Miniprotein binders against a2bj90. Designs and how they scored, part 12

Target 1, 235 residues: a2bj90
Amino acid sequence: MSRSARRKTSALNTVLRVVEVFASIQGEGPFTGTYSVFVRLAGCNLRCPFCDTRYAWSLEAGKPLGVEELVEEIARYEPSLVVITGGEPLLQRHPLNSLVEGLESLGLRVQLETNGILPAPARDEQLWRVYHVVSPKDVPVRVPGAKLHPSWVDYARATGRAWFKFLVANEQHVREVAEYVAKLGIPRSRVYIMPLTPEKLDMKELLELHSRIASLAVKWRLNFSPRLHLLVQLP

## First folded at step 3 (miniprotein)

Design eH8
Fold by ESMFold2-Fast, scan of step 3:
Structure eH8 (fold): chain B 235 residues (1-235), chain A 104 residues (1-104)
Amino acid sequence: as target 1 above (235 residues)
Amino acid sequence: SPEELRELLEALKSDNEEVRREAILILGEIAYRNPELAEKIVPLLVELLRDPDEIVRFEAALALGYIADANPEVLEKILPELEKLLQDPDELVRRAAEEALREI
């Protein structure tokens, strides 16, 4: 087969299981407030009791989309940031690297949201060059089967392109997070605490929860992540 | 710089527990990365294991744990102090001592 035909065949064989693609504002983490396109990939290796996207747990929940088709769909939104989330995006690692390559070729900034159970990117992966927000589920929530892969700490130190975002409900959770990140050697500047939101709260309750967790972030000298999309009623 | 280090070491003795906490975080990182400075910093962090504020004791215990892991030379000075902390009146301080001792 010719070089061109081989490239075409490789691209056609790269498929992602996609639950949804939509434009919104990034409501969480270091890029809060950024006009973004969200790409929710199907499949997850955890069963979090507080999960809002249980419909995405199965790979079969996603529609098969070719990488080239998905890149074109994303590009039509002209986003400042592409947020790849899911389930667990790293379950589809091979086609995900191809997607990242396509998006970077268009000059688009990419952020991956991951539970951090699977290894961090290696230097020869396209994923090495993008931003990662890692949401450990072993602390403080203690989801069964969750364990942060140690390579994420090394990746964060080597690249400066990873942050760690923890769901917290109270001060005891924040203490556990502080202990955990100190033990792993994660700088506090790379740590976010975010409100663990139970069943849909009314706006007053949601604001009060945000205020409490933000106050704890100040007290413990950690970064605070809101859930801005919930406060402004965007998806 | 030597002047900035002196100011941080002085901050560990501040009457404000928040100032002491911030100094622990900065000096802990310095001691972790600089073995020669760990000898000067570790004794002051050890004193903070007896601080009246339980959060200060908690942070000092965790800092000493990872400093000892990175700098075996100061381990002999840290180990007995963390062991004493296993009897701390605050449950989270006791757990911090347990985790710090596991690092070592």
Scores: ipSAE 0.005, ipTM 0.137, lowest interface PAE 17.4, mean pLDDT 81

Design eH9
Fold by ESMFold2-Fast, scan of step 3:
Structure eH9 (fold): chain B 235 residues (1-235), chain A 104 residues (1-104)
Amino acid sequence: as target 1 above (235 residues)
Amino acid sequence: SPEELRELLEALKSDNERVRYRAIRILGKIAERNPELAEKIVPLLVELLRDPDEKVRWRAAYALGRIAEANPEVLEKILPELEKLLQDPDEEVREAAERALEKI
């Protein structure tokens, strides 16, 4: 590799386009209730009709931040968990691996939120070593172009560091999820169902929806993810 | 980009208060780092100090305090609005205004 190419590659591995960094409580998935710093990366490879973060769809929505600068900003919050989310983080795969390396060097626990369209981490990536919550959009919500990459099932079996989180509105959705995970060989212990929340629910309606989906989780022997941040009115 | 900024500005008007919460935080950070964009963003955040949701008012006050600290040139537009917020019916909103005024 030439000196110029090496310098260019290094720069691409050390700059991320970041929409926002903020402290909150993880409201979803296996780490619900954890004091977390959220890092929302720009860019997405889907256009989900129910998306709350449409402002993050373009890569240009993010401010370019150096990995070292971002690690220092995150560390200042002293979080129990770093949640890397927003758009689709794996679109910025190379600099994301550098970020993970920096955060791990400080002993910080890292969770990635991904739609699972792009391949799961390989053993030689720093991303292999962190937790992943995969949110498939092919079942039950049927977003066009969404298809779970099969490598995520292999990664989950090999590492024990991936869970699958599905948006559900009713029992028919839960049935479709149960059939989907059985077909792919995903253990029920790694499956979360989460309420698909319409924009205009009041608090009573939001609690009733959570109650219904939680009851379905018990009935179908799946894990339940709340949207806790919505219930306690956090970001 | 101009398109993303337009979407964020529209998000401030969302019927969903959680979309408004996120938009306040993102636009607040943009205004802290970009004095030129603060001129456009500050008036909209000032309007949200009168939002029906007390948590929107609290977040707008916090964001405006940070913007004024980072960009003293907009202090003239922010200071009198934060002072009015000291009379807000909600205790947490009043505390947010007090903290913001201490920084500026």
Scores: ipSAE 0.000, ipTM 0.247, lowest interface PAE 14.3, mean pLDDT 84

Design hG1
Fold by ESMFold2-Fast, scan of step 3:
Structure hG1 (fold): chain B 235 residues (1-235), chain A 99 residues (1-99)
Amino acid sequence: as target 1 above (235 residues)
Amino acid sequence: SPEYLRKLAEIILEFIKLAAEAEKAGNEEVALKYLEAAFLALEALELAKQGKYDEAIKKLHEAIKLLLEAYKKTGDERFLKTAEELEKLVKEIEELARK
């Protein structure tokens, strides 16, 4: 194949199905409080009962956007962090690597949010060099089909660029998380527990839930992730 | 909504599932081909919703060609089966465009 033909073929692989792009504050995980642009990719390989972004489950929910156009749109926000989320972003792995390359060329910090079912990045992927927040859905929330790929543990230990964020509702869930991460050899310093928020809590209930889960994080010597955007009423 | 829009959405979801399955098996090349086909089919879905049937058909033909090329390279019958499913949808859309 000629380089010109290869370039045209590469351009076809640089289209992403995007649900939305918006500026907000990262409300979760190790970068909580950071001014961020969120890029929600379409498509998901799970159907979690507690999912608050069901509108992104189908690839149909996303508009096709070229990587270069998306990079330019993101750059206009001048973000401290680009959060690529979804759905499950790794379903669009190949064009996602191209997006990451474009964002890194501008010096932008990138964080991927993933359910961890698909394998962790290989060393030759652009994704190898960015941050990953892995949200396992096999423990404690037990979503059918949601087994964490073992390569994520190896990736975390090799790079120091992955953290594991678990949804928890009570102390029994925290105990299950502690047992799970010990069994897999995930360092507790890379583990976050985050409140599992049922549909429609009022602000008092939301704050009380955050307080309870934060107290459990202290008791179990784990990191705590709020859902800060919910508390401050940002998207 | 027209029945063919529902069928096309179902085929797109099938492509996503096949891509995820291939990725779990360590076959990233196969996963990428299904994702590329899904993207073309999704673009066709959007065009068809707008009544742009000729453009939708063109995108589906691109997806069919990609799937058939993947079948030739891999011998995986699932590529052939999904290409045949898209060919049937193209005929339904063509009939609609004829009016």
Scores: ipSAE 0.000, ipTM 0.125, lowest interface PAE 18.5, mean pLDDT 80

Design hG2
Fold by ESMFold2-Fast, scan of step 3:
Structure hG2 (fold): chain B 235 residues (1-235), chain A 99 residues (1-99)
Amino acid sequence: as target 1 above (235 residues)
Amino acid sequence: SPEYLKELYEIILEFLKLAEEAEKAGNDEVAWKYLEAAILAAEALRLAKQGKYDEAIKKLHEAIKLLLEAYKKTGDERFLKTAEELEKLVKEIEELARK
């Protein structure tokens, strides 16, 4: 069998471990407000080393789905944006590139959410041509074992398709983010700060937190990401 | 046997400890390699828990290849030792997958 035929056969047999697929509004980052389909890929069964939230723990529930089957399921929603998320989508890098190829063939816009621990896409990957929102866990919320791979800064500069989104609770966190991105040479135009929401906030507290972090974004000349889905009570 | 799951979990924890130690020593290249190996091994653990032994073995082979490449570049015997430990687990999982 030729290499071309082998690659086509391999792509058709490629599977992803998927926790859930659902339609909602992108509530965060540069595409806030966009009608989206969310694809949560299963990560590792590790609950502590890379995540500071209970949410990482549910990633264990993923089921195998073929790339073609998943593309068809996503297409039925007729989304303006496909958001690929999970624990860490790049753990499933090989089948993920095949998924992205299928989605782009349908003219669908794709965004990945990643912690940036694994390297940025290479030029020969389909992932090179889609959007990436990188959420480093180095600062200000330190997750044990988390470290941004330096290739993400080069990728952002080369493509203009990466942004860096940081969870912040107060002005000291914003200062730490500003120092971090300056040290790495990340332009402020590619940086979003987003409220770090405690597990138990009422709507008034949630709005006040958003207001405070937004005001800090103006003060520090950074972009602001809401958590819009929380404010409008969507998944 | 649930014994290999415990051994795989222990190897993952060892990789994370080695990554942290390398980072504290200022050796970011080595820290990154151990972290990547931990991620691959953790994915293998998840797959093995679901009875997906062939897929788990593929992830362990990726981790072994990474560790052996790192050993060639650094000469750090710990990469070789952990690669050999994963190779033994692969054989155990392969035996278990036979029915």
Scores: ipSAE 0.000, ipTM 0.147, lowest interface PAE 14.6, mean pLDDT 79

Design hG3
Fold by ESMFold2-Fast, scan of step 3:
Structure hG3 (fold): chain B 235 residues (1-235), chain A 99 residues (1-99)
Amino acid sequence: as target 1 above (235 residues)
Amino acid sequence: SPEYLEKLLEIIAEFVKLALEAEKAGNEEVAFKYAEAALLAMEALRLAKQGKYDEAIKKLHEAIKLLLEAYKKTGDERFLKTAEELEKLVKEIEELARK
């Protein structure tokens, strides 16, 4: 085969700590409804009070998997989209770039979900070429230590491959989001508001919350993200 | 004996206790998940005693995965707490594997 950079790459650049790999429907953001394989990477640089995946916070929660093994596992699902999430996937940036390279070589579409604290991809990274959904925790959730790296706004403008998704519970939150994105120069067309769901709601409450936040999205001229997987009871 | 051996035995005992409590409460699925985690942790203990630290770590990661899946399904913080305790032990065993 090719002269393989992979054979010469250190374990640091070819091993990812992976919490879980599963097939589902992307329930959130610009690719809502897409048949996807989710790859949850371990480790997070935040401790969000409304986090749905607290079990992924520690790097020790992840099983070490070689990039090639992970690519093969993902490919077996034949997904329309590979969603790389976590924790914070960019904590494992070096082997993540190798994973993205392998997935793109198979023609697979890749979406990364990130809190945006770490810098956006540089032009020479494989990550530069994939889609990113950035979930800032500066506003309205206000997680201590959370500040969006300014390079994400530049990346979004330069590539058209980043969107910004905000958890909101009420109209005051939407106002704060609108002021935040205006101040940073983020185009409204790249902004999604999504219901901040308490740990467990019944289906009627969940649907009512979705309806309220969707109505606010129309009023404030922002995009709406459901949490479709919750509505259809998928992981 | 290394400190991690005592901690691992304590966690195994906690898994067995939680499995029995779940069984008494009629939560058979939860009981089986804790029982399986206990078995994986016992196998990890056996492997660690043989100096097979990488294999022991793999078994502990399998136990952690089971506990985290159970936490995801149930929202029961005890699954998260026990997974975090195993994560600390993995770190201690990783230090031994490096040596």
Scores: ipSAE 0.000, ipTM 0.080, lowest interface PAE 24.3, mean pLDDT 80

Design hG4
Fold by ESMFold2-Fast, scan of step 3:
Structure hG4 (fold): chain B 235 residues (1-235), chain A 99 residues (1-99)
Amino acid sequence: as target 1 above (235 residues)
Amino acid sequence: SPEYLDKLEEIIFEFLKLAAEAKKAGNREVALKYIEAALLAWEALELAKQGKYDEAIKKLHEAIKLLLEAYKKTGDERFLKTAEELEKLVKEIEELARK
């Protein structure tokens, strides 16, 4: 399908509300250890009690940046991976598709972090072609207003470009995750469990928590995601 | 016929802006109402793109009801204005569903 002049014109004039852009190592999920540029978009449709990035909840926390300006800023880092996160980046879906188009035109690999409340990408979106790490907040952490959109399961099955990453504190949480993904038909190979980290853990406590959750991942035959950036003191 | 999609997207971004303003003013309840309305409107947008107009209209009606309830509670005319904008858009989508 040919791209319309309208779509190209929209991309040139499109803006995103951006909280921060910084280089770091991806500490979580299937791309753990990858040199990445993080693009934190403003705005969120949830108010998670355990949220580490409350400063990004408001759209006012974000500066308006043009897509072309943002693409150039990202490219200057020469990243192996561009991680688009937030807040909830799909709240800015239209300009986000334009950003992804710009990044892909430069050969950059893109990963989206999303809570999965909003629908998965359609085939005609630029977002259809990039990687997605979906972090449901309905199970096990039971955030009010959270519900995984069922289209994410279909998207994962159709593309192989989505994984599901769950915050867990104990074995009961892991059991709930195992039951949830079995009911939805999500393959275990697409599922990560990750430690739910309270704000006031020292390094010994943090490592012990990682060890416990990793052991549970082995026991329940699920993938394990660390929070590597916390262990190595990166943003 | 993609004109209504652009208008729906504009309204969604207006909700997010109003939510941010409400939060800054310390009115968390108002902020959450706008976030809920934005979520419903975004689901409606995706359903409309798929030609599922009846489901899209249902989601927009839920958003309109939410906004009108917020207007009654707060007296903030911005809730009324945004509800009226969604009502106009619903009528346009209803006409597409008939065709």
Scores: ipSAE 0.000, ipTM 0.098, lowest interface PAE 23.9, mean pLDDT 81

Design hG5
Fold by ESMFold2-Fast, scan of step 3:
Structure hG5 (fold): chain B 235 residues (1-235), chain A 99 residues (1-99)
Amino acid sequence: as target 1 above (235 residues)
Amino acid sequence: SPEYLEKLEEIILEFLKLAYEAEKAGNMEVALKYSEAAALAVEALELAKQGKYDEAIKKLHEAIKLLLEAYKKTGDERFLKTAEELEKLVKEIEELARK
């Protein structure tokens, strides 16, 4: 097959199911405060009781977009960071690798948000070269079926490009996280605890919860992630 | 933990692995079917942990039906094999619930 025919055929088969694309400030994790474009992919392999984005659970919730079209849309925002989130982005792994390749070709920094159930990237994947924030759901919130794939710990040690972010409501949750990461050999420098925010908190309640979890992070010598976008009322 | 809970968890992980392999191969339809089966099995696991065995079995039957319909449409024997494994597990849960 000629290069032109192969390129044309490849483009027709390189499609992502996308729920939404929007500009905001990254409110969570190691890149908190960064001007970002968020790309929410459809489909999820979990049914978390505390899920804020249930509308993204089905692959049918996503509009089919070609990788090249999506790269152009993202580039128009001129972001400092591209955050690929969802559901579970790794469910669309093949076209996602193509998206990452396109974004990196433009010099854009890419971060994936993943539940870590599916394996970490292999060296031959484009995904190997980008940042990953892994949000395990087996501890402390104990979502059924949510086992962290052990390859994520190896990936984090090998690359320094993965962090582990845990939703916590109280000190007992932080204790469980500390035990979990110690058992798996995850360095504390790669661990973030983040407030588990119930629906319909007012601003005072939200700030008080952030203060309590931040204090626990100091006590347990872990990193703290706010949910900054909630505090400043951005998407 | 009861052995059947561990087996159910293993089957959930197998569905997620098959969904990932299908997605990597560019087969979104197959990936979606395994992801849906995994979600139903996760609901069943949570119900079983609560002692709601009849409701758990209903969710597993929904997963089995989905897998068998996917097998009929695609001819992919992996759907048949995974459905048979769930049917075996349902019988084990039913036997334990009667004790």
Scores: ipSAE 0.000, ipTM 0.221, lowest interface PAE 11.1, mean pLDDT 81

Design hG7
Fold by ESMFold2-Fast, scan of step 3:
Structure hG7 (fold): chain B 235 residues (1-235), chain A 99 residues (1-99)
Amino acid sequence: as target 1 above (235 residues)
Amino acid sequence: SPEYLRELLEIIAEFWKLAAEADKAGNEEVAYKYLEAALLAIEALQLAKQGKYDEAIKKLHEAIKLLLEAYKKTGDERFLKTAEELEKLVKEIEELARK
């Protein structure tokens, strides 16, 4: 029994369910344009209708991969940034802390992309020390179940290592974001608005949407995130 | 809004809270189980909204099975309670599917 219990505990703490690992350019958020390795973890606690990574929704979409093996795979790319995304990567919090420890030991910069439903890192977690781009889905896009955990605002203020990235389609969405961040006390300097891109936009439509949302960012004194990978046709 | 819709959203919110509590306590196994149940329930909700009641029921049965297996392993009554809540919703959705 002791042997079985020890094995099970070890496996849960040292194995991540990984959908894909690939090199690209970070197309979004404060690190836009950075040569990055993307680690997409399986499982998500939301079912966003606009989601472009539905293949990662199930935990079964991910293959079990040991933390040490994953660190070695990432290191082979010699990235300027490791982007841990998913699904929702905080669903795999404990093995994720071990992954972050391994990556930091190599001097690699780590960014997590999260929907912010699960609590922000505690001070005793390795995750406390890395960058977080939080993408709330309660405002303006109103995804069911998508309430931002209030600890993310405290984490952002305490560390300066979190930004909030909102999907917007029009000026009414930007107004809702502005009201939302004011109510929560999120500094404007920590806020990005990003185009909500419907499927099947051609390149002209995609560029026009980027231009419109960027103009709104200037008007509302918020930061703008492109979806650069879509514009340059990278994964 | 049908009554089952509000009840299902309440159960999903409960799964989220239980998963977050388990995660904070360092109990990943329990957190993952509530999370898997929440994901299946969200998928069921989306299928039910599309009128695909039989598919929604199948997803809820998968969630119920998962919760009952977790209860058997842990003895945590909260798994049993949430499984029973989903069983009630299955019956409500079955009634809708018959219409």
Scores: ipSAE 0.000, ipTM 0.272, lowest interface PAE 11.6, mean pLDDT 83

Design hG8
Fold by ESMFold2-Fast, scan of step 3:
Structure hG8 (fold): chain B 235 residues (1-235), chain A 99 residues (1-99)
Amino acid sequence: as target 1 above (235 residues)
Amino acid sequence: SPEYLEKLEEIIVEFAKLALEARKAGNQEVAIKYFEAALLAYEALDLAKQGKYDEAIKKLHEAIKLLLEAYKKTGDERFLKTAEELEKLVKEIEELARK
């Protein structure tokens, strides 16, 4: 086979297993309030007891979509931000780098949501250039098998393109987060605490929980992430 | 990228897929083993990209050992198959190191 034919065949094999693509407002983290397209990739390397997206756990939950086709679909929404989430999107690292390259070629800003168990991007990856919100599951929620890869702390220091977002229910959880990030040398400016929301919470209870966690963020000098989409009833 | 880097990346994705399948089946021990193998292979990929072939080979040997130990405990042929795939890749990287 010719070199040109080999390159074309390789490109045709670049496929992602995609659960859903939809437009909404980013409700969490440093880009809260941004008009975004969400791309949920299939597959996850954890089985968190509090997971609200269990339907994405299996790779078979995702439909195979070519990178070029997916880029075109995303572009039609004209988003200010593309949020790539899952499952665990880094399980599909190879085609994900190709997706990021395509999105960047259109001038689109990209944010990845990851559990941080798989290593942070290397300098020669397209993923090196995009924003990452890392949600460790080893603290405070202590999910079995969860362990933050130390390369994420190095990546955050080197690039300024990673933040660490922790689910918290009470002050003890916040204390554990504060101790954890201090030990790892993560600057507080890159740390967000976010309410751990039960599935069935009425609007008053949801607001009260947000108020309590926000107050703890002020007390502990950490950033606060709402779950804005839940408050305004968006997907 | 050189062909062996693409093969290593494909093997890492395969390990992640096998880890997910093991978790789906309720086998947490097997899932963790595949995940550990994926991490070692990722470290090897990074080292190989830096031209640190001897260090990359060492990481791949650690992954192979882990997979063979898992095969001995479980009898799952997928561990043996993935270990053999990594062994072939080690030989390709060894040839590069000898240049």
Scores: ipSAE 0.000, ipTM 0.150, lowest interface PAE 16.5, mean pLDDT 80
Fold by OpenDDE base, second read of step 4:
Structure hG8 (fold): chain B 235 residues (1-235), chain A 99 residues (1-99)
Amino acid sequence: as target 1 above (235 residues)
Amino acid sequence: SPEYLEKLEEIIVEFAKLALEARKAGNQEVAIKYFEAALLAYEALDLAKQGKYDEAIKKLHEAIKLLLEAYKKTGDERFLKTAEELEKLVKEIEELARK
């Protein structure tokens, strides 16, 4: 390997393609209600028909930002949580580990949002230490090319720092989730069901959908994730 | 970025477009194949960024194999063309890995 190739690869490990950085309330999963800085990374390995962040699908939709600069930007918001999301954050795994290292050095809590297609963090990765909300797209929504990587189940068992958030529209979906998590041996306490929201729901329809899915969560003894940001009209 | 990384990113974008087109056309099988190829190419891109060129090349060969199987099954020349593009890219990466 030439000295030139090694220098170019080293520079790539410190730059993220970032779509946006903003402060809001975490609206979903175990950290719902937390004042958070969201880092939306560019690029996704899926093309979900129900995706609300389609503008993040291309890597070119992101601007290159240095990890150090991004850590400083995040820190200025004094967040209670840093949420790394995007298309699929783990497509930028290497510089993402560097970002996590920088954020943890400041004592910031970090949560990843991932579709779970790529392997879970290894023990030697900085990502091993952070919280993960895995949103499978194979069950029940069956997005083409989606398959939960088995290592996420192992990671969840080993660390207790993973939750699984499933998009559901009806009781059949909730049943499929319950069967799937039972088969995989995922504890129900780590499972969230969340409303699958079609585009252009009005507030009344959105509330009714939340009510219906929340009732199913109780019936099926699963955790409920709202889409709180949509309910309170935050980003 | 190295030219081969830019080319690989372009190919990933192409796979995503082709997958979406296939899905819109109701060809779910073809869409799945392009998504699988995109996933392998993303893994290869990540590995290449880490300097793990041999592992990246292995992922690209898996993608090529998948595309050629899809071509054989569907007759869609787009699979063949993209496989040929990846084969060229593999050669470029191999040359870079040896230097």
Scores: ipSAE 0.000, ipTM 0.196, lowest interface PAE 13.0, mean pLDDT 87

Design hH1
Fold by ESMFold2-Fast, scan of step 3:
Structure hH1 (fold): chain B 235 residues (1-235), chain A 99 residues (1-99)
Amino acid sequence: as target 1 above (235 residues)
Amino acid sequence: SPEYLKKLEEIIKEFEKLAEEALKAGNKRVAEAYLLAAKIARAALEEAKQGKYDEAIKLLELAIKFLELAYKETGDERFLKTAEELEKLVKEIEELARK
C-alpha cells in the first residue's frame, strides 16, 4: 500500500482532542482581519506564565472528535480561513495531517499556530502545504523548555509559508528579537512583533501599548501584529 | 479572606453538579463544558491558596470567557449565570490583591 492510500485509510479511524470550535476574526499575524474558524486542540508541551489558554494545557481538556465529523462542523461556518491552534497542535501530529487533508479537499485555507519546539513538516506531510505562524518562546520571553527547532527556518526558506511572531513588552525585547532572527537568517519580512499583554488593560491602555509596539516595529523595520480581537472584544 | 475560597469551592461543586445533570440528560457537550470550567476554577483555587492572586484572576477570567463561548454555542442560560458568579469572585480577589 502507498503512503497516500495508508493515510486515507487512517483518516477514517483518526480522532483529535478538541477544546473548542468557534467563528471569529483572526486578530493576529499575517492574516489579521480574516473571517476564520478557530479549532483549539488540547495538550501543550510548554507552561508559559503569560498563557491566555491554560485550560487547553491537558489532553484531557479536549473532547475526542473524528476527523470527518470535525471537517463537517468547520465547513458549516463557510470560513475564509481555518485557524488550528491549541495548546500545541503538533502534539496531535498524525490526526492533524488527516484533518488538513480533509479541509484542503474542500478548498479551505488552513493556518497553524505553533510554538515551534516540534519539527517543521516534512515534504510528504499534508501540513507541508498549509500556512504556519511560529511563536518562539525561547526569545525574548525565556520560557523554560522552549527551543525553536531549526527545521522551521529551513521550512520557511523552502516554502514561504512560515512567519515568526514574537511577544514583546519593550525595546530591549525588540533588540533581542532582531539579534535572534539575524543569527538564524530569518528575513525581517517574515518577522512579526506583537504586544505582550500579561495583565488586564482598559481600552486606553491597550491602544497605548499597541501604539508603542507598532512604533518599535517601524523603528526596527519589522512587521507588527495587533491583538485585534482584544480591541474589538471578540473571542 | 477564607470566605472567597469557600465561594470558589462552592462554584466548582456547582459546575460538577451541572455536568452530572447534563450527562444524565444525554447532553455530553454541556457536561464537558462544565467539567472543563470546574477544572480551570480548581486551578485558580490552588493559585489563590498560594497567594498568587494575579494568576488566580487570569485563570478565572479564562473560565469566564470559556463559559461565555459555551453559551454562544449552546444557548444554555446557565452558562451566563455561572459566568456572572465568577465575575463577582474576580472583583473580590482583585480587592484582596490591591491590599
Scores: ipSAE 0.000, ipTM 0.089, lowest interface PAE 21.7, mean pLDDT 80

